# Designs tried in a protein design chat: VH-VL binders against q0aze0. Part 223

Target 1, 268 residues: q0aze0
Amino acid sequence: MKIILVNNRFKENTEKKAQEIAGQLSALNVEVIIDNGLDEPYAGTVDFIMVLGGDGTMLRAARRYGQRAIPVLGVNMGTVGFLSNIEINELAEYLPLILREEYSLEARMMLEVAVFQQQSLLTRVFCLNELLLRSNSPRMLSFALEISGQKLEPYRGDGLIVSTTTGSTAYSLSAGGPIADPQLDAFIVTPVASHIINKRPLVVSPEREISLHLLEEREAIIGIDGQIKMDFGAENRVLIKRAPHPLLMVNLKAKPFFTSIDRSLQRQ
Below, E stands for the ipSAE of ESMFold2; O stands for the ipSAE of OpenDDE; V2 stands for 0.75 times the mean of E and O plus 0.25 times the DockQ between their complexes.

## First folded at step 11 (VH-VL)

Design N9 (framework fv_inotuzumab)
Fold by ESMFold2-Fast, scan of step 11:
Structure N9 (fold): chain C 268 residues (1-268), chain A 121 residues (1-121), chain B 112 residues (1-112)
Amino acid sequence: as target 1 above (268 residues)
Amino acid sequence: EVQLVQSGAEVKKPGASVKVSCKASGYRFTNYWIHWVRQAPGQGLEWIGGINPSGGYTTYRRKFQGRVTMTADTSTSTVYMELSSLRSEDTAVYYCTRDYEGTYLVSPDYWGQGTLVTVSS
Amino acid sequence: DVQVTQSPSSLSASVGDRVTITCRSSQSLADSYGDTFLSWYLHKPGKAPQLLIYGISNRFSGVPDRFSGSGSGTDFTLTISSLQPEDFATYYCLQGTHQPYTFGQGTKVEIK
């Protein structure tokens, strides 16, 4: 068995714990490749991906490896979150099940984001939670939204979120979007501080294609999973589609989504 | 081995333009951003901007906006930085450096040897 | 723009000394998930900068054990536990969280 261990090396003193876990896995005849996030993803074939960290680390792992159809397990290092399945202090208990492949998988849809300048593709990125279009100045944006060739009336406001159902509890929630069952495949389109009173969040088939462009020259950015940031101007267009493959998330421990989100909302 | 090799020293008059090259080898050119950093005599390091060689997306520090242009030639694995309307304060050693991540400058790990650009009458 | 200030601007030290350099930012360098992109570089005249530490505390490949980093939020430290002859250089911290990315002004470590 060959496992990629994705370590969050962007917090103080995480390396020692990753090395300890790699040693434990090696003692059980597991080949371990440590991914520190500094270089391109490991290109070889692997059986399993173990992510050590919180939701931020899982989002990075999903962008790096989510399209490979490899099981991905989130192991929480002490931060409360939605994308981890077990805690680090539970790893020893669950490790035999991992090695025997005695777990279930949840498929989570991902977004494919393509940014163009006129007709030229500038970049293509995958993400698990959302794309956020937002103003990067005090001025509100004026922008066009098109869904599968249908041109909506122009939007005016601070921006727009296009989210997966997994992302429904992230930025989309903060902007007034609905909480969605992550087992459901859908895009959620949520306006950010719209100046049009009746602009509502939309729940859209994951087979649809969404495009966005600015109607006026403004300083704007597109953000992906709160981690990738790209300048977005009037010469740019973004195209959002369902990614070719879902992220395969490992379930070792029952995680009651609805009671977890309900408790989280009581504390916000 | 990863290498970034820059073009040679340039002497330019005020108002002219300079174009510095950075040729990459030993890795997949389109998988890493190339950033440019300069150091004026007696000053510290200053980030200028970066380019994603895949697709050519660029990001520039505001003070250089309108004066700097970064381009990439994937057939030769070479990034270019062109700086126009040169002033005496643009006299500096210019470095290219690679970094995997585009949104954050995480760990620029390999650097070119530097190119001295002198702007004088 | 995020301002990054190093202390001291220069110091004189002898081989074997413990050297501490600090880097303070005008705002938190953590992203929305708490990840921090603070790195340290060694720079000598006529040579390119060399990466020492990334992500606050992680030593880059091949960097000697005497170099260590620590800190969080806005305050960061580079420590050289026992200064060697090859360590006399200028040191820079780099914040890579917020554009435009900014370097500290540099700390020159000179032989006493």
Scores: ipSAE 0.522, ipTM 0.808, lowest interface PAE 2.9, mean pLDDT 89

Design N90 (framework fv_inotuzumab)
Fold by ESMFold2-Fast, scan of step 11:
Parts: sequence; structure tokens; C-alpha cells
Structure N90 (fold): chain C 268 residues (1-268), chain A 121 residues (1-121), chain B 112 residues (1-112)
Amino acid sequence: as target 1 above (268 residues)
Amino acid sequence: EVQLVQSGAEVKKPGASVKVSCKASGYTFTNYWIHWVRQAPGQGLEWIGGINPSGGYTTYRRKFQGRVTMTADTSTSTVYMELSSLRSEDTAVYYCTRDHEGTYWYGMDVWGQGTLVTVSS
Amino acid sequence: DVQVTQSPSSLSASVGDRVTITCRSSQSLADSYGDTFLSWYLHKPGKAPQLLIYGISNRFSGVPDRFSGSGSGTDFTLTISSLQPEDFATYYCLQGTHQPYTFGQGTKVEIK
């Protein structure tokens, strides 16, 4: 059995903890690869991925390995989040279940984002939460939104979010989007500070393709999971569709999504 | 209100140890790392190390390894930094600071008021 | 360890001036995901440092919009578009991509 341990690159102690866990797993005839995010992704065959950190580390792991159809377990190291299933102090208790493959899997859809300049593909990336298009200046954007070739009336405002259901509690929520059951597959399209009355969030089939481009020369950026930023201009177009594979999240214990989000929203 | 409150100024002799406290309030103590940063007179900021109050895991800059110990008391929401074998060059203002890696952010967002540690004979 | 160098070490300016401070790292702060962790802090004598900018260009909550950050790879810039009296301080960049965390040596912005 081969396991990748993904750790938080900003915490030397998570590297030390990963080494400690790797030693324990090695004693059980498990081969361990440690990934702190600074080197290229491990290219070999892997049976399981353990993410040691908060939601940010999980988002990086999902972009890096999420398309490989490998079980991914989030292990919380002290940061509040929605993507971890167990705490680090619980790992020893659950490790035998992991090694015997005695767990369930939740499939979480991901986005495939392709950015073009004219007719040339510039980049293709995957993400678990969302793509954000936003102005990078005080001026509002004017942009076109197409859903499966259907051209909507132009948008005017600060930007737009195209989110997975997993991402419904991230930036989409802050922009007024709905809270979605992460077990559902759907795109959530949420305007950011729209100047047009009645531009509402849309819930769209995951089989649809979404296209965005600017209608005027403006400074804009595309943000991926709040971590990757790309310049976006009038010569660019982005195409968003469902990624080929969902992220397979390991479920070792019940995590009450709705009570957790309800508690978080009560007063911040 | 989220805040970190540190213990008062200390004067120590060379070779002694000092223990500075940092009490957290207004947030869930175990959800954030606490780091320690110092500034010696006329010098810039220097990172010393950090502690995860959840589990007590620590990381230290190599030059302090063996002299610094960080601990956390979850019952009082307090982090301690103890520095031993003090030398005159350890004279500095010591800050504790909260570290949160969020989806869109990494940085030291909340700081204690600072504790002046003076090492003199 | 990653070295971080700020320039200039000090500068003199008047209220209303545009001020630019540069931070250069000895190696790239972009990781394999394309993420870069570079933050800026304001520090005044007798007070704790304050976070201004995180993730190269994101303004922290409550920070005035005259502060902006830019850059990529190894070269980063903090800009103050119109200096105010409360902005006379020492500014530090911090790289958080590689452990140990490394601050620049500081840039003192003083009255002309």
C-alpha cells in the first residue's frame, strides 16, 4: 500500500508530524510519500492520500491529486474547516480502519477551468470550490456569460463566482449565494456586487458549460479556490465545465454539515 | 474582541531563563497557531517559532533550538515561551501573534502588545 | 533559508506623496500550485506590528485603500498612493512560502 501525506508547507511541525506518521506506517509495510506542496506532484501509483492541515491544504491537495480517483482523507491540525473528517489526535484510533479500507467515500464534483487567449489554450486547472472573476481596479466590469451556448444579457458589476456545491459555503456564500448540500452536483453562479437589478444566483446542471469574457478593456483577475490568481483581459475567454473525475473524500465518522454551517452563520 | 495579552517586562541576568505568557481571548484558542517574533534594539523582526495549542506541537528556528520551549495551557487559553541561557543579545521586545491559514489568506493577523526582556548584569 | 531584501532601507517623503517599497526574495515564493505567500506589515515604535497586505495583493480587513501590493516570483512591491501622517512607520515584508518564516530588514518611511 502506498500513501501520500500532504502537509501544510507553512508549518515545520506538520512536516515533523508527517515524518512521525510515515515511520508508523512504514512499520506496518505501508510506503509513504510526503508532499509539502513545493515540489512537483508525485507521479506514481498511490492507494490513499492523507491531508494534514486545514481547508486550504485540502484545496491544494484536491487541485494536485483530485483527478486521480484516489481516496482523500482530511485530517484537521487545529484550523476550523469543512473539508476535514477527523482530528489529528483521532488518527491513531482510525488508522486500522484506513488500512483495512473500512470507510465510505463521498464523491465531490470539481470544476475544470480552461483559459484561452483568442483561440489558444493558455492553461487548464481543476478546483474544488470555485472560480472567481473580479475587477482588479475601482472600475466595474462589463462581461458576457454564456450557459451551454445560451447568451445572457450582459453583466455589470464587480465580478462573478462559478462554484461547486462544496464551494457554496466559501466565497459564493459571502457574495449572497445559497448554501447547497455538498452531496448534490450543480454549478452555482453568483454575481459579485452586481449593478443590475434582478441578477440572481443561478443553480445550473453540472452537464452545462459556462463561458465568460469581458466586453470592455478592464483590469480583471481570475481566482481559483482563493489561491491561484491569473490576469484576465478582453482578449481572454474562460470555459468552465465539470471535471472528468470527482474528488473522493473519505468518511470515517459522521460530520454534521447542516448543524455546523448553521452554527457558523448564527453570528460572526 | 479578538486579542492577545502578554505578561509584563522582565529583567534577567546572563545565564538565567525567562518565561513570557500570551493570553488569547475572543476566538477558539485551539484553532490557531501562535508564533513568537522578536525585535532587538535597532534591528528588524525575527521569527522564533510557533506552537499549535491543539496537541502542543512546536516548531523552532534552528538558532533557538535547545534554548526555547513553547507550551500551551488550553484551560486558560495561554501560550508560554521560555528562553534559557540568556545572553545580552537576547535583549528584545518579544511578540506573540496569531497565525491562520485560511482559504484566501496566510499571515499574522493579531498581535500581542509586546514584552520587553532586558538581559544585563 | 530564504533571504528577503527590502529596498530602500529608508526614504523621506511628504504627506500626499506616492511611496513604493520593494521586496526581493533569494528564490521563488511560488509553490507547485502557483500560490505565493508574501505579506506586508506596518510597525510603529511602541506598538505591535499590523498586517496590511497578504497573498501579495489582498488588503487586510480595515486597511485603507491607498495601500496596494503587487509582484510575482521573487520581486514584490508595496505602494502607498497618497501618504498620510499616520503612515510614517517602518514597513516589513514576510515570506511564508518556505520555513523558517523570513522578514525583510525593514524600510523606514520618515518625514522629509
Scores: ipSAE 0.000, ipTM 0.411, lowest interface PAE 14.5, mean pLDDT 84

Design N91 (framework fv_inotuzumab; at its last look DockQ between E and O 0.70; V2 from the best seeds 0.00; counts 0 for: pae E 4.3 > 2)
Fold by OpenDDE, look of step 12:
Structure N91 (fold): chain C 268 residues (1-268), chain A 122 residues (1-122), chain B 112 residues (1-112)
Amino acid sequence: as target 1 above (268 residues)
Amino acid sequence: EVQLVQSGAEVKKPGASVKVSCKASGYTFTNYWIHWVRQAPGQGLEWIGGINPSGGYTTYRRKFQGRVTMTADTSTSTVYMELSSLRSEDTAVYYCARDTSYYDYLGEFDYWGQGTLVTVSS
Amino acid sequence: DVQVTQSPSSLSASVGDRVTITCRSSQSLADSYGDTFLSWYLHKPGKAPQLLIYGISNRFSGVPDRFSGSGSGTDFTLTISSLQPEDFATYYCLQGTHQPYTFGQGTKVEIK
């Protein structure tokens, strides 16, 4: 068995723990690769990915490895979030199950985000939570939203979030979006401070495509999972689709989503 | 070993253009953003912009927009920075630098080129 | 733009001295996930800048342990516990959390 340990390069504690866990796994004849996010993703085949840290680390891991159809386990290290399944102090208990591959998998839809300049593809990324289009100034943006070729009325506001159901408890929630069942595949389109009072979020079929572009010459920013930041202008267009492959999240420990929401939200 | 090797010094007239190259080696070229930073005489470091060699997406500091063009040649693992309408204030040593993060750009630079002096004088 | 104020602009020190350089940003450098993209660089004339510290306190590969970084939010510090002859140079902090990226104005560490 080969396992990648993904840790947070900003947290020395996670690095030390990764080394410790690597030693333990090696003693069990498991091959271990440690990925702190600085080096290139491991290109070889692996059987399992453990993410040590919080939601941010998981999001990075998802972008790095999510398209490889590898089971990904979130191991929380004292953070608040929705993307970890077990706590670090529980790892020893569940390690035998991991090694025997006795766990369930939950497929989580990811976004495919493509940024264009006219017909030229500038970048393509896959992400677990959301794409954010926001103004780079105190002024509102004017932008067009198109869903499967249907042009909606122009949006005016600070921005727009296109989120997965997984991401519904992330920035979309802060912007007034609905909490979505992570077992549901859908886009959540949440306005950010819309000029139209009570502009409602949209729940959109994962089979549809979402397109955004500015209707004015103004500087904006594309944000992906709160980590990737790109300048976005009038010459650019963003196309959002369902990623061709879901993230396979490991479910070792029962973690009822709806019963844990209130508790998790109270901590935030 | 990761290396960034830049082209040689340039002397230009005001109004002209300059194109500086940065050849990368020792890693997968398309996996990391390359940024450009300059230092004018007696001044500090100033970020100019960055490019994703994978796809060619660029981000420029606003003050340089319209004058700067960054490109990448994946076949030669080389990034270029072209600055047009040169002014005396553009006299500086220009550096290319690799972003520390794969795929993302986080504004932390782990490897730098040796620098290219660009002198703009009439 | 986020302003980054570095202090002092210059200092004189001797080999073996403890040196402290500070960097203050006009707004918090923590992102939405609590990560802070504050890095420190050493720069000698005619040479390529060198990364010393990334993410506030992480030493880059090969960087001696006499270099350390600390701070949070808007206030950050680079510390050289015992200055060595090769450490006389100009040091810069860089914030990479907000666009556009901005450097401190630099701190020149000179021999006393």
Scores: ipSAE 0.085, ipTM 0.712, lowest interface PAE 2.8, mean pLDDT 91
Fold by ESMFold2, look of step 12:
Structure N91 (fold): chain C 268 residues (1-268), chain A 122 residues (1-122), chain B 112 residues (1-112)
Amino acid sequence: as target 1 above (268 residues)
Amino acid sequence: EVQLVQSGAEVKKPGASVKVSCKASGYTFTNYWIHWVRQAPGQGLEWIGGINPSGGYTTYRRKFQGRVTMTADTSTSTVYMELSSLRSEDTAVYYCARDTSYYDYLGEFDYWGQGTLVTVSS
Amino acid sequence: DVQVTQSPSSLSASVGDRVTITCRSSQSLADSYGDTFLSWYLHKPGKAPQLLIYGISNRFSGVPDRFSGSGSGTDFTLTISSLQPEDFATYYCLQGTHQPYTFGQGTKVEIK
């Protein structure tokens, strides 16, 4: 069995812990590839991805590996969030089940985000939680939203969030969007400080295409999962679609979403 | 294995432009951002901006906005930085540097070019 | 812009000495997920800068274990436990959490 072990290199002492876990797995004849985020994502065939960290580390792993239809297990290293399944001190207990592939999978929709300058594709990225368009100055934005060819009335405000249901508990929630069941496939479109009263959050079919562009030159940012930031100006346009593949999250231990909402939000 | 090799020193007059190259090897060129950092004589290091070679997306420090242009040529694995309207305070060693992380991470630099001295004098 | 201030600006030391350099930022360098983009570099005149420490405390490949980093929030430290002749250089911290990315002003470590 070949496993990718993804660690969070942006916290103290994480590489040493990852090496210790890799050694334990190797002693069980598991081939381990450690991904510290420094190298290209491993391109060869693997059976399983183990993510050591909280929601932030899982978001990075989803962007690197989520389109490859490989089971991904979140292993909590401290703060409990929405995306980890087991605690690190439980890993030894669950390893036999992992090795025998005795677990279920939960599919989580991802976004495909493409940013253009005029007609030229600048970048394409996948994300698990959300795309945020926001002002990068004290000035408000004036921008256009188009859903499957339908042009909505212009927006004016601080920005807009296009979220998955998984992302409904992240920035979308802070901006007034609903908490959604992550088992649903949908876009959640949440305005940020809109000056247009009729601009309420929308829940949109995952089959739609969403387009955004600025109507006036302003300094703006496109944010991806709160981790990637891209300058966005009047010459740019972003297209958002459902990604070709969902993230396949491993479920070893029951972790009820609805009864844990307050606890998970408080921890983050 | 990873190497960044820069073009040679340049001497320019005030008001001119300079274009410095940075040729990458030993890794997949399009998977990592390249940043530019300069050091004026007697001064510390200053970040100028960066480029994603995959699509040519750039981000520039505001003080350089409008004077700097970064481009990438994937066929030669080379990034260019052009600085226009040169002033005497632009005299510096200019470094290219690779971001430590694949595309999704910014702001830490693992491999650096050897530096290119740009001198702006009358 | 996030200001990053190093202390001291220079110091004199002998081979074998323990050297400590601090880096203070005007804002927390932890992002919304608690990730911190703070790195340390060694720079000698006429040479390319060299990455020593990334992510606060992780040694880059090939960096000797006499180099260590620590800190959180706004306060960070580079420590050289036993200074070697090749370690006399200028040291910089870099914050990459907030654009524009900003370096500390540098700390020159000189032979006493």
Scores: ipSAE 0.339, ipTM 0.739, lowest interface PAE 4.3, mean pLDDT 87
Fold by ESMFold2-Fast, scan of step 11:
Structure N91 (fold): chain C 268 residues (1-268), chain A 122 residues (1-122), chain B 112 residues (1-112)
Amino acid sequence: as target 1 above (268 residues)
Amino acid sequence: EVQLVQSGAEVKKPGASVKVSCKASGYTFTNYWIHWVRQAPGQGLEWIGGINPSGGYTTYRRKFQGRVTMTADTSTSTVYMELSSLRSEDTAVYYCARDTSYYDYLGEFDYWGQGTLVTVSS
Amino acid sequence: DVQVTQSPSSLSASVGDRVTITCRSSQSLADSYGDTFLSWYLHKPGKAPQLLIYGISNRFSGVPDRFSGSGSGTDFTLTISSLQPEDFATYYCLQGTHQPYTFGQGTKVEIK
């Protein structure tokens, strides 16, 4: 068996822990490739991806490997979150099940985000939670939203979020979006501080194509999963579609989504 | 062996433009952002902006917007930074630097060019 | 802009000394997931900067074990456990969590 061990390099002292785990796996005749986010993603065939970190590391792993249809397990080493399935101190307990492939898989849709200037593709990225369009100054944005070629009335406000159902508990929730069952596939379109009072979140088919562009020159950004930030101006257009493949998330342990989110909301 | 090689020193008059090159080798050119950083005499390091060589997408620090243009030539694995309307305050050593990780990440720089001194004098 | 302040601005040291340089940011460098983009560079006159530490505490390839990084939130430290002759240089931290990316003003380590 060949496993990619995705390590979070953006927290103190994680690299030594990843090396220790890799050594333990190698002792069990597992070939381990450590990916600490340097260099290109491993291009070879692999059987399993183990992500060491929190939700942030899972989001990065999804961008690097999510389109390959390989099982991905989140192993929590940081703050409590929604994307990890087991804790690091539980790994030894669950490792035999991993090696025997005794787990279930949950498919989570991803977004494909393409940014254009005129007819030129500037960048294409995949993400698990959301794309955020937001103002990068005190001034509100004026922007156009098209859904499958249907032009909506202009938006005015701080921005817009286009989210997966997995992302419904992330930034979309903070902006007033609905909590969605992650077993559903849908885009959730949530306005950010809209100055038009009746602009409501929309829940639309994941087969639809969503397009955004500015109607007035402003300082704006496109944000991906709260991790990647790109400048966005009136010459740019963003196109959002369902990604070709879902992320295949490994379930070793029951983690009840609804009680977890309910508990999180009460703490907030 | 990752290597970034920059063009030689330039002397320009105020109001002119300068175009500095940075030739990459030893890795897949289109997979890493290239950033530009400068250091004026007696000053610290200052980030100017970066470019994704795959599609030519750029991001610039606000104070340089309108004066700086970054471009990439995939056929020669070369990134260019052009700075226009030069002032004496633009006298500096200009460095290109590769982002540490595959293009999904930004904000840490692993391999650097040797630097290009740009002198703006009247 | 996120401001990054290094202390001290300069220091004098002898070979074999333990040297500590601190980097303080005007706001947390942890993103919403707790991830921090903080790196350290060695710079000598007439040469390109060299990456020493990335992701707070990870040594870059070929960097000697005497260099170590630590910290979280707004307060970060670079330590050189036993200063060598080649370590007399100016050191810079860089925050890459928030755009525009900002360097500290530098710490010059000089021969005592």
Scores: ipSAE 0.683, ipTM 0.855, lowest interface PAE 1.6, mean pLDDT 90
ESMFold2 (binder alone), look of step 12: mean pLDDT 93; pTM 0.951

